# Ledger of designs, part 22: VHH binders against (R)-2-hydroxyglutarate dehydrogenase (hgdH)

Target 1, 331 residues: (R)-2-hydroxyglutarate dehydrogenase (hgdH), of Acidaminococcus fermentans (d2rju7)
Amino acid sequence: MKVLCYGVRDVELPIFEACNKEFGYDIKCVPDYLNTKETAEMAAGFDAVILRGNCFANKQNLDIYKKLGVKYILTRTAGTDHIDKEYAKELGFPMAFVPRYSPNAIAELAVTQAMMLLRHTAYTTSRTAKKNFKVDAFMFSKEVRNCTVGVVGLGRIGRVAAQIFHGMGATVIGEDVFEIKGIEDYCTQVSLDEVLEKSDIITIHAPYIKENGAVVTRDFLKKMKDGAILVNCARGQLVDTEAVIEAVESGKLGGYGCDVLDGEASVFGKDLEGQKLENPLFEKLVDLYPRVLITPHLGSYTDEAVKNMVEVSYQNLKDLAETGDCPNKIK

## First folded at step 4 (VHH)

Design e4 (framework vhh_sonelokimab_d1)
Fold by ESMFold2-Fast, scan of step 4:
Structure e4 (fold): chain B 331 residues (1-331), chain A 122 residues (1-122)
Amino acid sequence: as target 1 above (331 residues)
Amino acid sequence: DVQLVESGGGLVQPGGSLRLSCAASGFTFSSYAVGWFRQAPGKEREFIGAISYSGSTTYYAVSEKGRFTISRDNSKNTLYLQMNSLRPEDTAVYYCAATIYVDSGWTEYDYWGQGTLVTVSS
């Protein structure tokens, strides 16, 4: 089977090749995203395509795939909004996605941001980079083993974050809407109010539910400990950005780390050095460095997460080709 | 295409019981985890409980304290919620929802029903 993989970075090529050893597909990896007629026509002679989130499988591109004889449309992403699913289904395309990948990838980034804020390492290393080796009062830190860490959302990622912090010696508490069993050795499940009142560090691993809006509101922030650290490596929409900025400026939050922003597509992936950002809230967040730390949506950009995404996509294709169905089929 | 249709709501006296049903069509019901949510006027949507695709695992909100029981019948493409010892505070629109996996109460659900009203009053 001939498979065209879009949006493949040079560093990912060995993973696509290694994962293919057990499947034996004839794969071609390109750095291009599916977005124009020219990129859609690249699928000529291929049986299947594997997309990523920056691809755009609109009606026009799906028509080209149908004309070229493409049989399967896969995406190596948990999100599927970049595919016109109704139209693809109308044209008879089987589709599948990757709902789960390494939970450690995002959990480790959240832990890293929390530790950088707790130990003030962004501040200290920015000073030594300018040859200032003086020690000041701001550098004085609490050890994580003397901290209570709160985890909001105890799904796969939140549980891994809880295990890592527990392994470091922290007292870990967490909140979820339902009772989670089998976590008692590393995490105590409590109410949200208890997480907010007791935690020195809070990390968010909840999904975004549009009808519910932001989880981190002014009220949420008001209930937190003075000087506590907040980390969001889940979704930008989970946080009221203006409220967080106000909390950092006032000192209510001792630090804020994030790998995501509400409206991030306007800035992430771009080199805007020396320019003023059009969104004034993003400009303010950047100006609050090193009390605010931003990474440009790198949570899943790891060896294991990419391997999982590729392997599951290859397995999805095998299942669809052999049986016409798979557990991850887009309905 | 995909539909989830709730039924069994209505007026019930305090201390009474109701059984809600949710009929699923347009997707492979037996491959999805399904759950119940409710929303009272002026309140946020609240998770009640969920059941795995096979029916072997059930999840309940910490706040429900054993009054509600979730079950499913894959042969009938139907989800159920048994509600006992109902109180006026249980008055809400009850929704059923479906997702591929439930691993926490914060799991995002892919498909939603239109809701059924439950009123607990004398």
Scores: ipSAE 0.005, ipTM 0.482, lowest interface PAE 10.4, mean pLDDT 90

Design e5 (from s16 with G56S S57T R105E; framework vhh_sonelokimab_d1)
Fold by ESMFold2-Fast, scan of step 4:
Structure e5 (fold): chain B 331 residues (1-331), chain A 123 residues (1-123)
Amino acid sequence: as target 1 above (331 residues)
Amino acid sequence: DVQLVESGGGLVQPGGSLRLSCAASGFTFSDYAVGWFRQAPGKEREFIGAISYSGSTTYYAVSEKGRFTISRDNSKNTLYLQMNSLRPEDTAVYYCAAQLPYYDESAWEYDYWGQGTLVTVSS
């Protein structure tokens, strides 16, 4: 079976090759994302494609895949919003995704952004890189052991974030729509209002559900402690970007860290240095550095997460090809 | 043997009120978030609202906020939807659903669905 893997970086190639030893596919890895007619046409002669989150399997690209004889559409991501699932079903494409990979990958990045904002290390290291070793009032920091950390969403990733913050000495509280058992040693589950009122740092690990809309609204931000830190390494759509910008500008929010943006594919993966960003909200977020820290969707760019995503995708393809079904089939 | 059974639907006059109930069995109801959906003839299924496992957090579709109230009673394994000021456009089959997330934040699905109860708002 011939498989085209999109969005593969040079450092990831050994993982794609090693995982393929037990499957024996004819794998081609390209750095390109699926986004234009030209990148869709790269699938000529391939039986299957493996996408990532910055790929767009829209109607136009799916039509190209149908004409080229592509049979299987896989994504090595937990998110599937980058695929027009209903149209793909109409065209007869079986699809599968990766619901779980290393929860430590995203959790560690969220903790890192929170600590950078708490200790002002982006600000201080940017100054010392210019040989300015003076200490100023903005550098004054609270230790995390004196902080209450709120975790919104206590799934696999949120629980790991809670464990790490607890291990650092913080008081950890969290909220989830489900009762999460077995967390009592490191996290106290409370209401959302209690998380907002008590937390010095809030990290978001909730799923994005279109029907529910953004979790972080103006009302959410209003209920937070003055000067609190917010981190979003989950999904850009969970945050009302304009509301967050207003909160940072007013000083209501002491810092905002994110690894995701709503509409991120327009900028992430691109070198736009020296250019004005088309989305004025993204331009404002960049201008708010170092109170706003942006990483370009790197949360899963780790050894363990990439291995999990590739291995599961190869197994999904095997299951679909052999049986027409798969435990991770997109319904 | 998981079941969700909706009740309380029927014919009601415009401006009237109805309370729908959803009785859950075959699983630990208090561990699940539960919600209400509706589907009107010729329209897509529409989210109405959801309530967290403890009842402390509620989520509403913007269009239904203020007229509809979701609540639960974990001691009775029952979910409720109080509907006030009903309009003809509220005519739909109303569904109860219970959900577990994938424990990776990007993938939530409703795992269990009821069979639905018809609400007709007409004179």
Scores: ipSAE 0.000, ipTM 0.330, lowest interface PAE 12.8, mean pLDDT 87

Design e6 (from x14, 21 letters changed; framework vhh_8emy_2)
Fold by ESMFold2-Fast, scan of step 4:
Structure e6 (fold): chain B 331 residues (1-331), chain A 121 residues (1-121)
Amino acid sequence: as target 1 above (331 residues)
Amino acid sequence: QVQLQESGGGLVQPGSSLRLSCAASGFTFSSYAMHWVRQAPGKGPEWVSSISYSGSTTYYATSVKGRFSISRDNPSKTLYLQMNSLRPEDSAVYYCARTIYVDSGKTYDYRGQGTQVTVSS
């Protein structure tokens, strides 16, 4: 079976090949995303495509796939909004996605951003990069073992974040809508109000539920400790961006780290150096460096997470081709 | 222990072709993706091309796509770079590398001595 993999970075090539040893597919990896007629037509002669979140399987591109004889549409992502699922079903395409991958990947990035903000390392290294080796009052830091860390959302990723912070000596508390059992050795589950009142660092790992809106609101921020650190490596929509900017500007938040932005597709993946950003809120977030740290949605850009996404995508294809069904089938 | 020995460079005129070779030893060659990177005088290293461990997947920098071809022979533990339609801006020391880390870090695992390519009239 011939498989076209979109959006593959050069450092990921060995992982795509290593994972293929058990499957034996004829794979072609390209850096291009599925977005134009030209990139859709690249699928000529292929049985299956593996997409990522920056791909757009819209009606036009799906029509091209149908004409070319593409049989399976896979995405190596947990999100599926980049695929016109109803139209793909109408055209008869079996589709599958990757609902889970290494929880350590995102958890470790959240911990990294929290520690950079706690120890002011972005600030300090930005100064030494200009040959300023002086120490100032802003560099004075609290050790994480003297901090209370709050985890909002105790799913797979949140639990790993809790374990890492606990391993570093922090007092870890967390909140979830469900009672989570088996975490008592490293995390105490409490109310959201208690998390907000007691935490020096809060990291968000909650799902985004559209009807509920943002979790981090002006009221959420008001209830936090003065100078506390907030980290969001989950979903941009979980945070009221304007409220967070106001909190950083006022000093209510001592720092904000994020790997995600609401409307991130307008900027992430692009080199916009020297340009003013179209979204004025994003311009403000960038201007607040180093009190605000932004990474461009790379929480899952790790050896283990990429390996999981690729292996599960290959397995999804095998299941669909052999049985016509798959546990991870998009319905 | 890891050893990479590049060869095949030289002085050529614009429009010429050269084939670079890299002999590998000290590791299981067939288990690693291999890369070509180059460095011109006074400039940082530039990634040129990559090839998967099996040879089925190849990737090229935009500046060389259509002109250069990367290949490998796993039985002989040799990596190749066929360079066609050479331009003065291709002049650099070419290195064979077992790994490339990240673009943002500009970090490459240079294990070879490099081979000089000079494209000049």
Scores: ipSAE 0.000, ipTM 0.112, lowest interface PAE 21.4, mean pLDDT 88

Design e7 (from x14, 22 letters changed; framework vhh_8emy_2)
Fold by ESMFold2-Fast, scan of step 4:
Structure e7 (fold): chain B 331 residues (1-331), chain A 121 residues (1-121)
Amino acid sequence: as target 1 above (331 residues)
Amino acid sequence: QVQLQESGGGLVQPGSSLRLSCAASGFTFSSYAMHWVRQAPGKGPEWVSSISYSGSTTYYATSVKGRFSISRDNPSKTLYLQMNSLRPEDSAVYYCARTIYVDSGLTYDYRGQGTQVTVSS
């Protein structure tokens, strides 16, 4: 079977090759994302495609895949919003995704952004890069062991974030719609209002539920402590971007770190240096550096997470090809 | 060049009202959140209030909430602070500021020269 893998970086190639040892696929890895007609046409002669989050399997690209004889559409992501699932089903494409991979990858990045904002290291290192070694009032920092850290969403990733912050000496509280057992050693589960009122740092690890809309609203931000830090390495849609910009500009939020943006595919994966961004909200977020820290959706760009995503994607393809079904089939 | 010019301060009795104004120039006023900061003699700066670039969202220090009201007029590039029910502890130099950081000590990229408010009997 011939498999085209989109969005593969050179450093990931050994992982794609090593994971393929037990499957024996004819794998081609390209750095391109599925986004234009030209990138869709790259799938000519392939039986299956493996997408990532910045790919767009829209109606036009799915029509191209159907014409080219592509049989399986896989994504090596937990998110599936980049695929027009209803239209793909109409065209008869079996689809599968990767619901779980290393939770440490995203949790560690969230902790890193929180600590950079707490200790102002983006600000301080940007100054020393210009040979300014003076200390100013903005550099004065609270130690994380004197902070209350709130975790919104206590799934696999949120629990790891809670464990890391607890290990650093922070008081950790968290919220989830379900009562989570077995976390009492490192996290106290409380109401959302208690998380907002008590936390010096809040990190979001909740799922995006379309019917519920954004979790971080103007009301959420108003209930937070003055100068608190907010981190979102989960989904861009969980945050009202305009509300967060207003809160950072006003000083209500002391900092905002994110690895995701609502509409991120318009900018992530692209070199737009020297250009004005089409989305004015993204332009404002960039202009707020170093109070706003943006990483371009690389929370899962780690050795363990990439290995998990590739292995599960190859297994999904094997299951679909042999049985017409798999545990991770997109329904 | 960015310029911020405050006015409207003065000497008033406890319980009185004052309205402070800040005239901004040298930048696109409507693109920036604006802030009021005060500093009493011998003390560090204290954040008082903030307003979003559109004027739709306002924030207040707990010490002034319910008594002070921040507003802006983007066409005239002017920021306002309506101060009601003034107390002796409100006595300070009030500064209009652009862009503040409040979680690790109050800093800003630009502030005006300030306007003195004295509340005494």
Scores: ipSAE 0.000, ipTM 0.144, lowest interface PAE 19.1, mean pLDDT 88

Design e8 (from x14, 21 letters changed; framework vhh_8emy_2)
Fold by ESMFold2-Fast, scan of step 4:
Parts: C-alpha cells; sequence; structure tokens
Structure e8 (fold): chain B 331 residues (1-331), chain A 121 residues (1-121)
C-alpha cells in the first residue's frame, strides 16, 4: 500500500520511518499541507493519505482524490473539522482519526507557559537579548509552591497538568462536570467559583461544547484574582478573545498563555512577519507580548505524541484495509 | 510623542457633580486601557478608575464606586470621568494615565499634567 503523509517536518521523518517497520507501507512524507489543487494532486498513485490539522479536505480536494483513486483518508489529529466528513462519505471514503496521544505533551506546554508568565522569563530574556541587565518591579515573582493552581477540566490532560504542578509544590485545585475519583493525592476537586476565587494560575483543559459557548467569559475573568495567570492549550473556542485582551490590558489578568486561537487556521503555519493580521484581535494579542505568550499550536509537537499519532494512524489504515472498519473510524 | 491633557476641574460644593475630560494624542488611543489617578496635597497618588481599550470593562476604587463613572470615546481619542455626589475627600489633582500591567497590579507609563478638583463649603 502507498501512503502519502502531509505536513511532515524533517525532524519527524525518523519517527514515520521507524513506526512503519511493523506495517511495511510504501510511505512518502512531504512538508506540504493539503490545501491547494497542486497539493491534492500530489496524491497521484497513492492508496491512502495521512493529513494534519492544517490540511483542508474540502469538496474540491476530495473530488481530486476520488479522480486519482485514493481509497483511504486518515488524519493524525484528534480534531476532524478540517475534513468535509459528509461529502467524503458521499464519495465513499473510509476515514479515521487519532482520538488520544501522549497527555504529557499538552500538559507540559501548559505548565511551561504558566511558569514563563509567573517568572516573567519572556519579558526578562527579551530585555537581556538587548543587553539590558537591570531588574525592575515587573520581574518580582511568587514561587509556584506558594501558588494555588486551578485546573479547569480534569480529563486525561488536565490530570497530568495537576500532577506536574503538584510535583512542583503548588496547591492544586480543579473543576470538572463529573466527580473524578483517584486524584485526591495531588488535586482537590472543587466548584468553578472556588477555582476562580482561589487560583493564582488557571489552566484550561475542558472540551469545547458548541451549545455552551466559551468557558472563559467576562464573568469568568471578573471572578479571577487580580493579576492571576490564565493558560489555554486546549481549544481556541473556549476563550472569549476580546474579553481576555481587555483583562490583560486592564491588569485584571497578570498574563495569558495560549497554544490555540479561535480561527487559528488564518495565521498558524504562516510567516506573516511585517504584515498586519486580518483578524484585529490576533494583532492585539501579538502586540501584548510579553504579557501574552502565543505558541502556534505545537502542544503535540513532541517525540512521544508524534510517535503515538503516527502509530495509531498506521494501525487505523491496517484495520480499514483488512476489515472495512476500525475503532477510530470517523462516522 | 505621547500627550495626555486633562480638563474640567474646578471648585464645587459638596454634593455637586463634575465631568473631567482627557484628550490623548501621539499613540493609538483605542489600543490602550486608560485610568484616572488622583493626588491630594501631602498624600501619595491614589488609583480611582480604569477602563478597557474597548470601553466594555470598567473598574472602580471602593471609595468612588457608585458615584463615579469612567467612559471613553475612541473616535475622538477622549477619556471621561463623571463624578457625582462629590465629597470634600475627593479634593485632589486628577490625572489621566495610560495603563500598563506591572507586578499583578495596575500602573501607568504616561500621565497628563492634571486638573485640580476642589470640593469645599
Amino acid sequence: as target 1 above (331 residues)
Amino acid sequence: QVQLQESGGGLVQPGSSLRLSCAASGFTFSSYAMAWVRQAPGKGPEWVSSISYSGSTTYYATSVKGRFSISRDNPSKTLYLQMNSLRPEDSAVYYCARTIWVDSGKTYDYRGQGTQVTVSS
């Protein structure tokens, strides 16, 4: 079977090759994303494609795949909104995704952003890079062991974030819509209001539910401690971006770290240096550096997460090809 | 060149109202949170009120909450402070300030020359 893997970076190539030893596919890895007619036509002669989140399997690209004889569409992502799933089904494409990978990858990035904001390291290192070694009031920091850390969403990733912060000596409290058992050694489950009122740092690991809208609203921000830090490495839609900008500018939020943005596909993966961003809210977030820290959706860009994503994608393809089904089939 | 110019101060009796204005120039006014800070003779500066860049979120010191109202007009680059039910303890020089975040608190990097408010007899 011939497999075209999109969006593969040079450092990931050894992982794609090593994981394939058990499967024996004829793989071709390209740095390009599926987005234009030209990138879709790259799939000529291939039986399957493995997509990334910045790929767009829209109607036009799916029509090209159908003409070329592509049989399977896989995505090595937990999100599937980049695929026109209904149209792909109409064309007869079996599809599968990767619902789970290393929870440590995203949890560690959330912890890193929180610590950078708590210790003002982006601010401080940006100054020393210009040979300014003076210490000012903004650099004064609370140690994380004297902080209460609130975790909103105590699923697989949130529990790992709680464990890491607890291991660093913080008092960890968390909230979830379900009662979570087996966390008592490192996290106390409390109400959302208690998380907001007590936390020096809040990290979001909740699922986005469209009917509920944003979790981080103006009311959420008003209930937080003055100068508290907020981190979102989950989903951009969980945060009211305008409300967060206002809270950072007013000083209500001491800092905001994020690896995700609502509408991120318009900017992430692109070099827009020297250009004004189409979304004025994104322009404002960038201008608020170093009180706002943005990473371009790389929470899963780690050795273990990439290995999991690739291995599960290869297994999904094997299952689909042998049985016509797999546990991770997109329905 | 950042400039902030306050106006609207004066001498008034207790219970009166005053509206202060601040004209901003030399920066993108609509991109900054703004504040009013006051200083009475022989006392340090006291933060009074803050407003977000869009005007949607406002904050007030406990001493003025319910009596003062901060607002802004981004097209005209003007900040306002509506002061109602004035008390002798409100007497101070009122400064318009461009807000920045420092050490979990609100502070400012630029302020105007101030406008005197005197509440007496």
Scores: ipSAE 0.000, ipTM 0.132, lowest interface PAE 17.8, mean pLDDT 89

Design e9 (framework vhh_7zox_3)
Fold by ESMFold2-Fast, scan of step 4:
Structure e9 (fold): chain B 331 residues (1-331), chain A 120 residues (1-120)
Amino acid sequence: as target 1 above (331 residues)
Amino acid sequence: DVQLVESGGGLVQPGGSLRLSCVASGFTFSSYAMGWVRQAPGKGLEWVSTISYGSTTYYADSVKGRFAISRDNAKNTLYLQMNRLKPEDTAVYYCARTIYVDSGKTYDYAGQGTQVTVSS
């Protein structure tokens, strides 16, 4: 079977090749995303495509796939909004996605950002890069073992974040809409108000629900401890960006780390060095370095997460081709 | 009991100079970053400058190259040397203890302030 893999970065090529040894597909990996007629036409002669989140399987591109004889549409992502699922179903495309991959990838990045903010390492290393080796009062830090860490959202990723912080000696508390069992050794489940009141560090791992809006509002921030650290490596829409900026500027938040932004597609993946950002909120976030740390949505850009996404996508294709179904079929 | 007492303000002509002082007591002065913030009539607080206990200095763009912040840890005293003063520098200047070195927008204690008026 011939498989076209979109959005493959050079460093990922060995992973795509190694994972394929079990499956034996004729794979072609391209750095291009599915977005234009030309990129859709790249699928000529292929039986299946494996998409990424920056791909757009809209009606026009799906029509091209149907004309070219593409049979299977896979995405190596947990999100599926980049695919017109209703139209693809009308055209008869079997589709599958990757609902789960290494929870450690995102959890570790959240921990990393929290520790950088707690220990002021972005600030200190920016100074030593300019040959300033002086120590100042801002560098004085609390050890994480003397911190209470609050985890908002105790799903797979949140539980791993809780385990890592607990392993470092922190007191870990967390909140979830469901009672979570089997976490008592490393995390105490409490109310949201108790998380906000007691935590020196809060990390967000909750799902975004459009009807509920942002979780991190001005009221949420007001209830937090003065000088507390907030980390969001989940979804940009979970935080009111203007409210977070105001809290950092006032010192209510001691730091804000994020791997996601609301409207991130306008800036992430682009080299905008030396240019003013069109979104003034993003310009303000950048200007607040080193109290604000931004990574450009790379929480899953790890060896284990990429391996999981590729292996599960290959297995999804095998299941669909052999049985017409798979556990991860998009309905 | 933390106390910060500012002095050295006054009336000065445009292009003139003033040196502000702030005497601190009630805490270990040498262990804290210190700064200056100002408030013009009817306006909000504007951060001016911050100095770490190690004497690394930070300045707002509006004062960079004209103002110099310094400290004397032996005397528990913070200074602001203000040169080439402009009418726009007219404000009450507050000495502040801060936990933030580079932007200094937030402080955990401030003094009573000293008035600086730049006019002919």
Scores: ipSAE 0.000, ipTM 0.123, lowest interface PAE 19.6, mean pLDDT 89

Design f3 (from x15 with G53Y K100T Y103W; framework vhh_7xy4_2)
Fold by ESMFold2-Fast, scan of step 4:
Structure f3 (fold): chain B 331 residues (1-331), chain A 120 residues (1-120)
Amino acid sequence: as target 1 above (331 residues)
Amino acid sequence: QLQLVESGGGLVQPGGSLRLSCAASGFTFSRYAMAWVRQPHGKGLEYIATISYSGGSTYYSDSVKGRFTISRDNAKNTLYLQMNSLKPEDTAMYYCATYTVEWGPTIDYKGQGTQVTVSS
């Protein structure tokens, strides 16, 4: 089976090749995204395509795939909005996606941001980069083993974050709308109010529900300990950005780390060095470095997460080709 | 203890209707998005419909859009799926599930299921 993989970065190529040893596909990896007629026509002679979120499987591109004899459309992403699913189904394309990949990837980034803020390493290394090796009062840190860490949302990612913090010696408490079993060895499930009142570090791993709005509101922040650290590597919409900025400016929050922003598509993936950001809230967040740490939505940009996305995509293709179905079939 | 108990399945003729119910307990039902998923014998899980915590937003797979209606009664902690114009292809075990969106829709928990068989 010939498979065309779009949007493959040079560092990912060894993973695509290694994962294929179990499947034996004839794969071709290209850095191009599916976006134009020319990139769609690259699928000539291929049985299947594996897309990324930057690809656009619109009606025109799907028509080209149908004409070329492409049989399967896979995306190695949890999101599927880049595919015209109704039209693809009408044309008879079996489709599958990757709903889950390494929860450690995002959990580890959340832990990393929390530890950088707790130990002031962004501040300290920014000074040594300017050849200032003096130690000051701001560098004085609490060890994480003397911290209570609160995890909001105890799904797959939140549980891993809880396990990592517990492994470092922290007291870990967490909140979820469900009673979670089997976590008692590393996390005590409590009310949200108890998480807010007791935690030195809070990391958010809750789902975003549009009707509920932001989880982190001014009232949420008011209930937190003075000087506590907040981390959001889940979704930008979970946080009232203006409220967080006010809390950092006032010192209510000792630090804020995030890998996501509400409206992030306006800035992430772009080199805007030397330019003023159109969203004044994003400008303020950037200006608050090193008390605010921003990573540009790369929580899943890891060896294991990429390996999972590739392996699950290959397995989805195998299931679809052998049985006409798979656990991750779209629709 | 989180518990989801499905009911309302059975044998039905093509073109018929069934209403599935899911009784939820052990969590704050009104704060969580819910889903119906199905699994034909020997096949993988298919997402059928999702509903927001308030009932204000719903999503349907193409295979059931226009035929199935998802709804909820937060006062009764109950999720429903009204299934109309049933087809043999709708034959499957149907599960009530909690619906989590982190980077895309995912099923966290599901119940024991209720079998729907559409004879032809």
Scores: ipSAE 0.000, ipTM 0.119, lowest interface PAE 19.3, mean pLDDT 87

Design f5 (from x15 with G53Y E102T Y103F; framework vhh_7xy4_2)
Fold by ESMFold2-Fast, scan of step 4:
Structure f5 (fold): chain B 331 residues (1-331), chain A 120 residues (1-120)
Amino acid sequence: as target 1 above (331 residues)
Amino acid sequence: QLQLVESGGGLVQPGGSLRLSCAASGFTFSRYAMAWVRQPHGKGLEYIATISYSGGSTYYSDSVKGRFTISRDNAKNTLYLQMNSLKPEDTAMYYCATYKVTFGPTIDYKGQGTQVTVSS
């Protein structure tokens, strides 16, 4: 089977090749995303395509795939909004996605963001980069072993974050809508109010549920300890951005780290250096560096997460081709 | 260009109250976080209260929490500090300040100040 893999970065090529040893596909990896007629036409002669989140499988591109004889549409992402799923079904395309990959990837980034804010390393390294080696009062830090760390959302990723912080010596407490068993060795499950009142660091790993809105609201922030650190590497919509900006400005929140933004597609993946951002809230977040740290949605940009996404995509394709079905089929 | 003018200081007995005001000009007041900082004679500057650009979030040092209230009127370009249950230790020159967080929690600019003396 001939498979066209979009959006493959040079560092990922060896992973695509190594994972293919057990599947034996005829793969072609390109750096291009599916976004124009020209990039859609690159699929000529291929049986399947593997997309990324920056690919755009709209009606026009799906029509091109249908005309070219593409049979399977895979995405190596947990998100599927970049695919017109209703129209793809009308055209008869089997589709599958990757709902799970290494939980350590995002958990480690959340820990890294928290530790950078706790130890003020962005502040201190920005100064030493300008040859200022003086030590000031802002650099004074609490050690994480003297911190209480709160984990909001105790799914796969939240549990790994809890384990890492516990391994570093922190007191770890967490909250989830479900009672989670088997975590007692490294995390005490408590109420949300107790997480907010006791935590020096809070990291968010909850799913975004549209009906519930933002988890981090003005009231959430008011209940937090003065000078506490907040980290969001889950979804931008979980946080009221304006409320967080105000909390950082006032000093109520000691630091904010995020790998996600509500409306991030307007800025992430783009070089906007020297330009004013159209969203004034994003401009304010950037201006609050180094008390606000932003990474551009790369929590899964790791060796193990990429390996998982590729392997699961290849397995999805095998299942669809052999049986017409797949556990990860987009319905 | 940027100007902050404090008023409302004076002599007060322990347990008394004072209300400080700060008139801001030369910048878009409603877009900037503000602070009250103080300096006792012969000592360094102490941050005592901060407020976000909208007034939606406030923060207080432990020494004044529960006794002082920071507020702002963006329509009047004015910052306020309500000081209750004053102690001799509150004696200081009080400054209205723009609060810079970009390179750590430091004051960026402060006005001429208004003296508060708590004595009996």
Scores: ipSAE 0.000, ipTM 0.401, lowest interface PAE 11.9, mean pLDDT 90

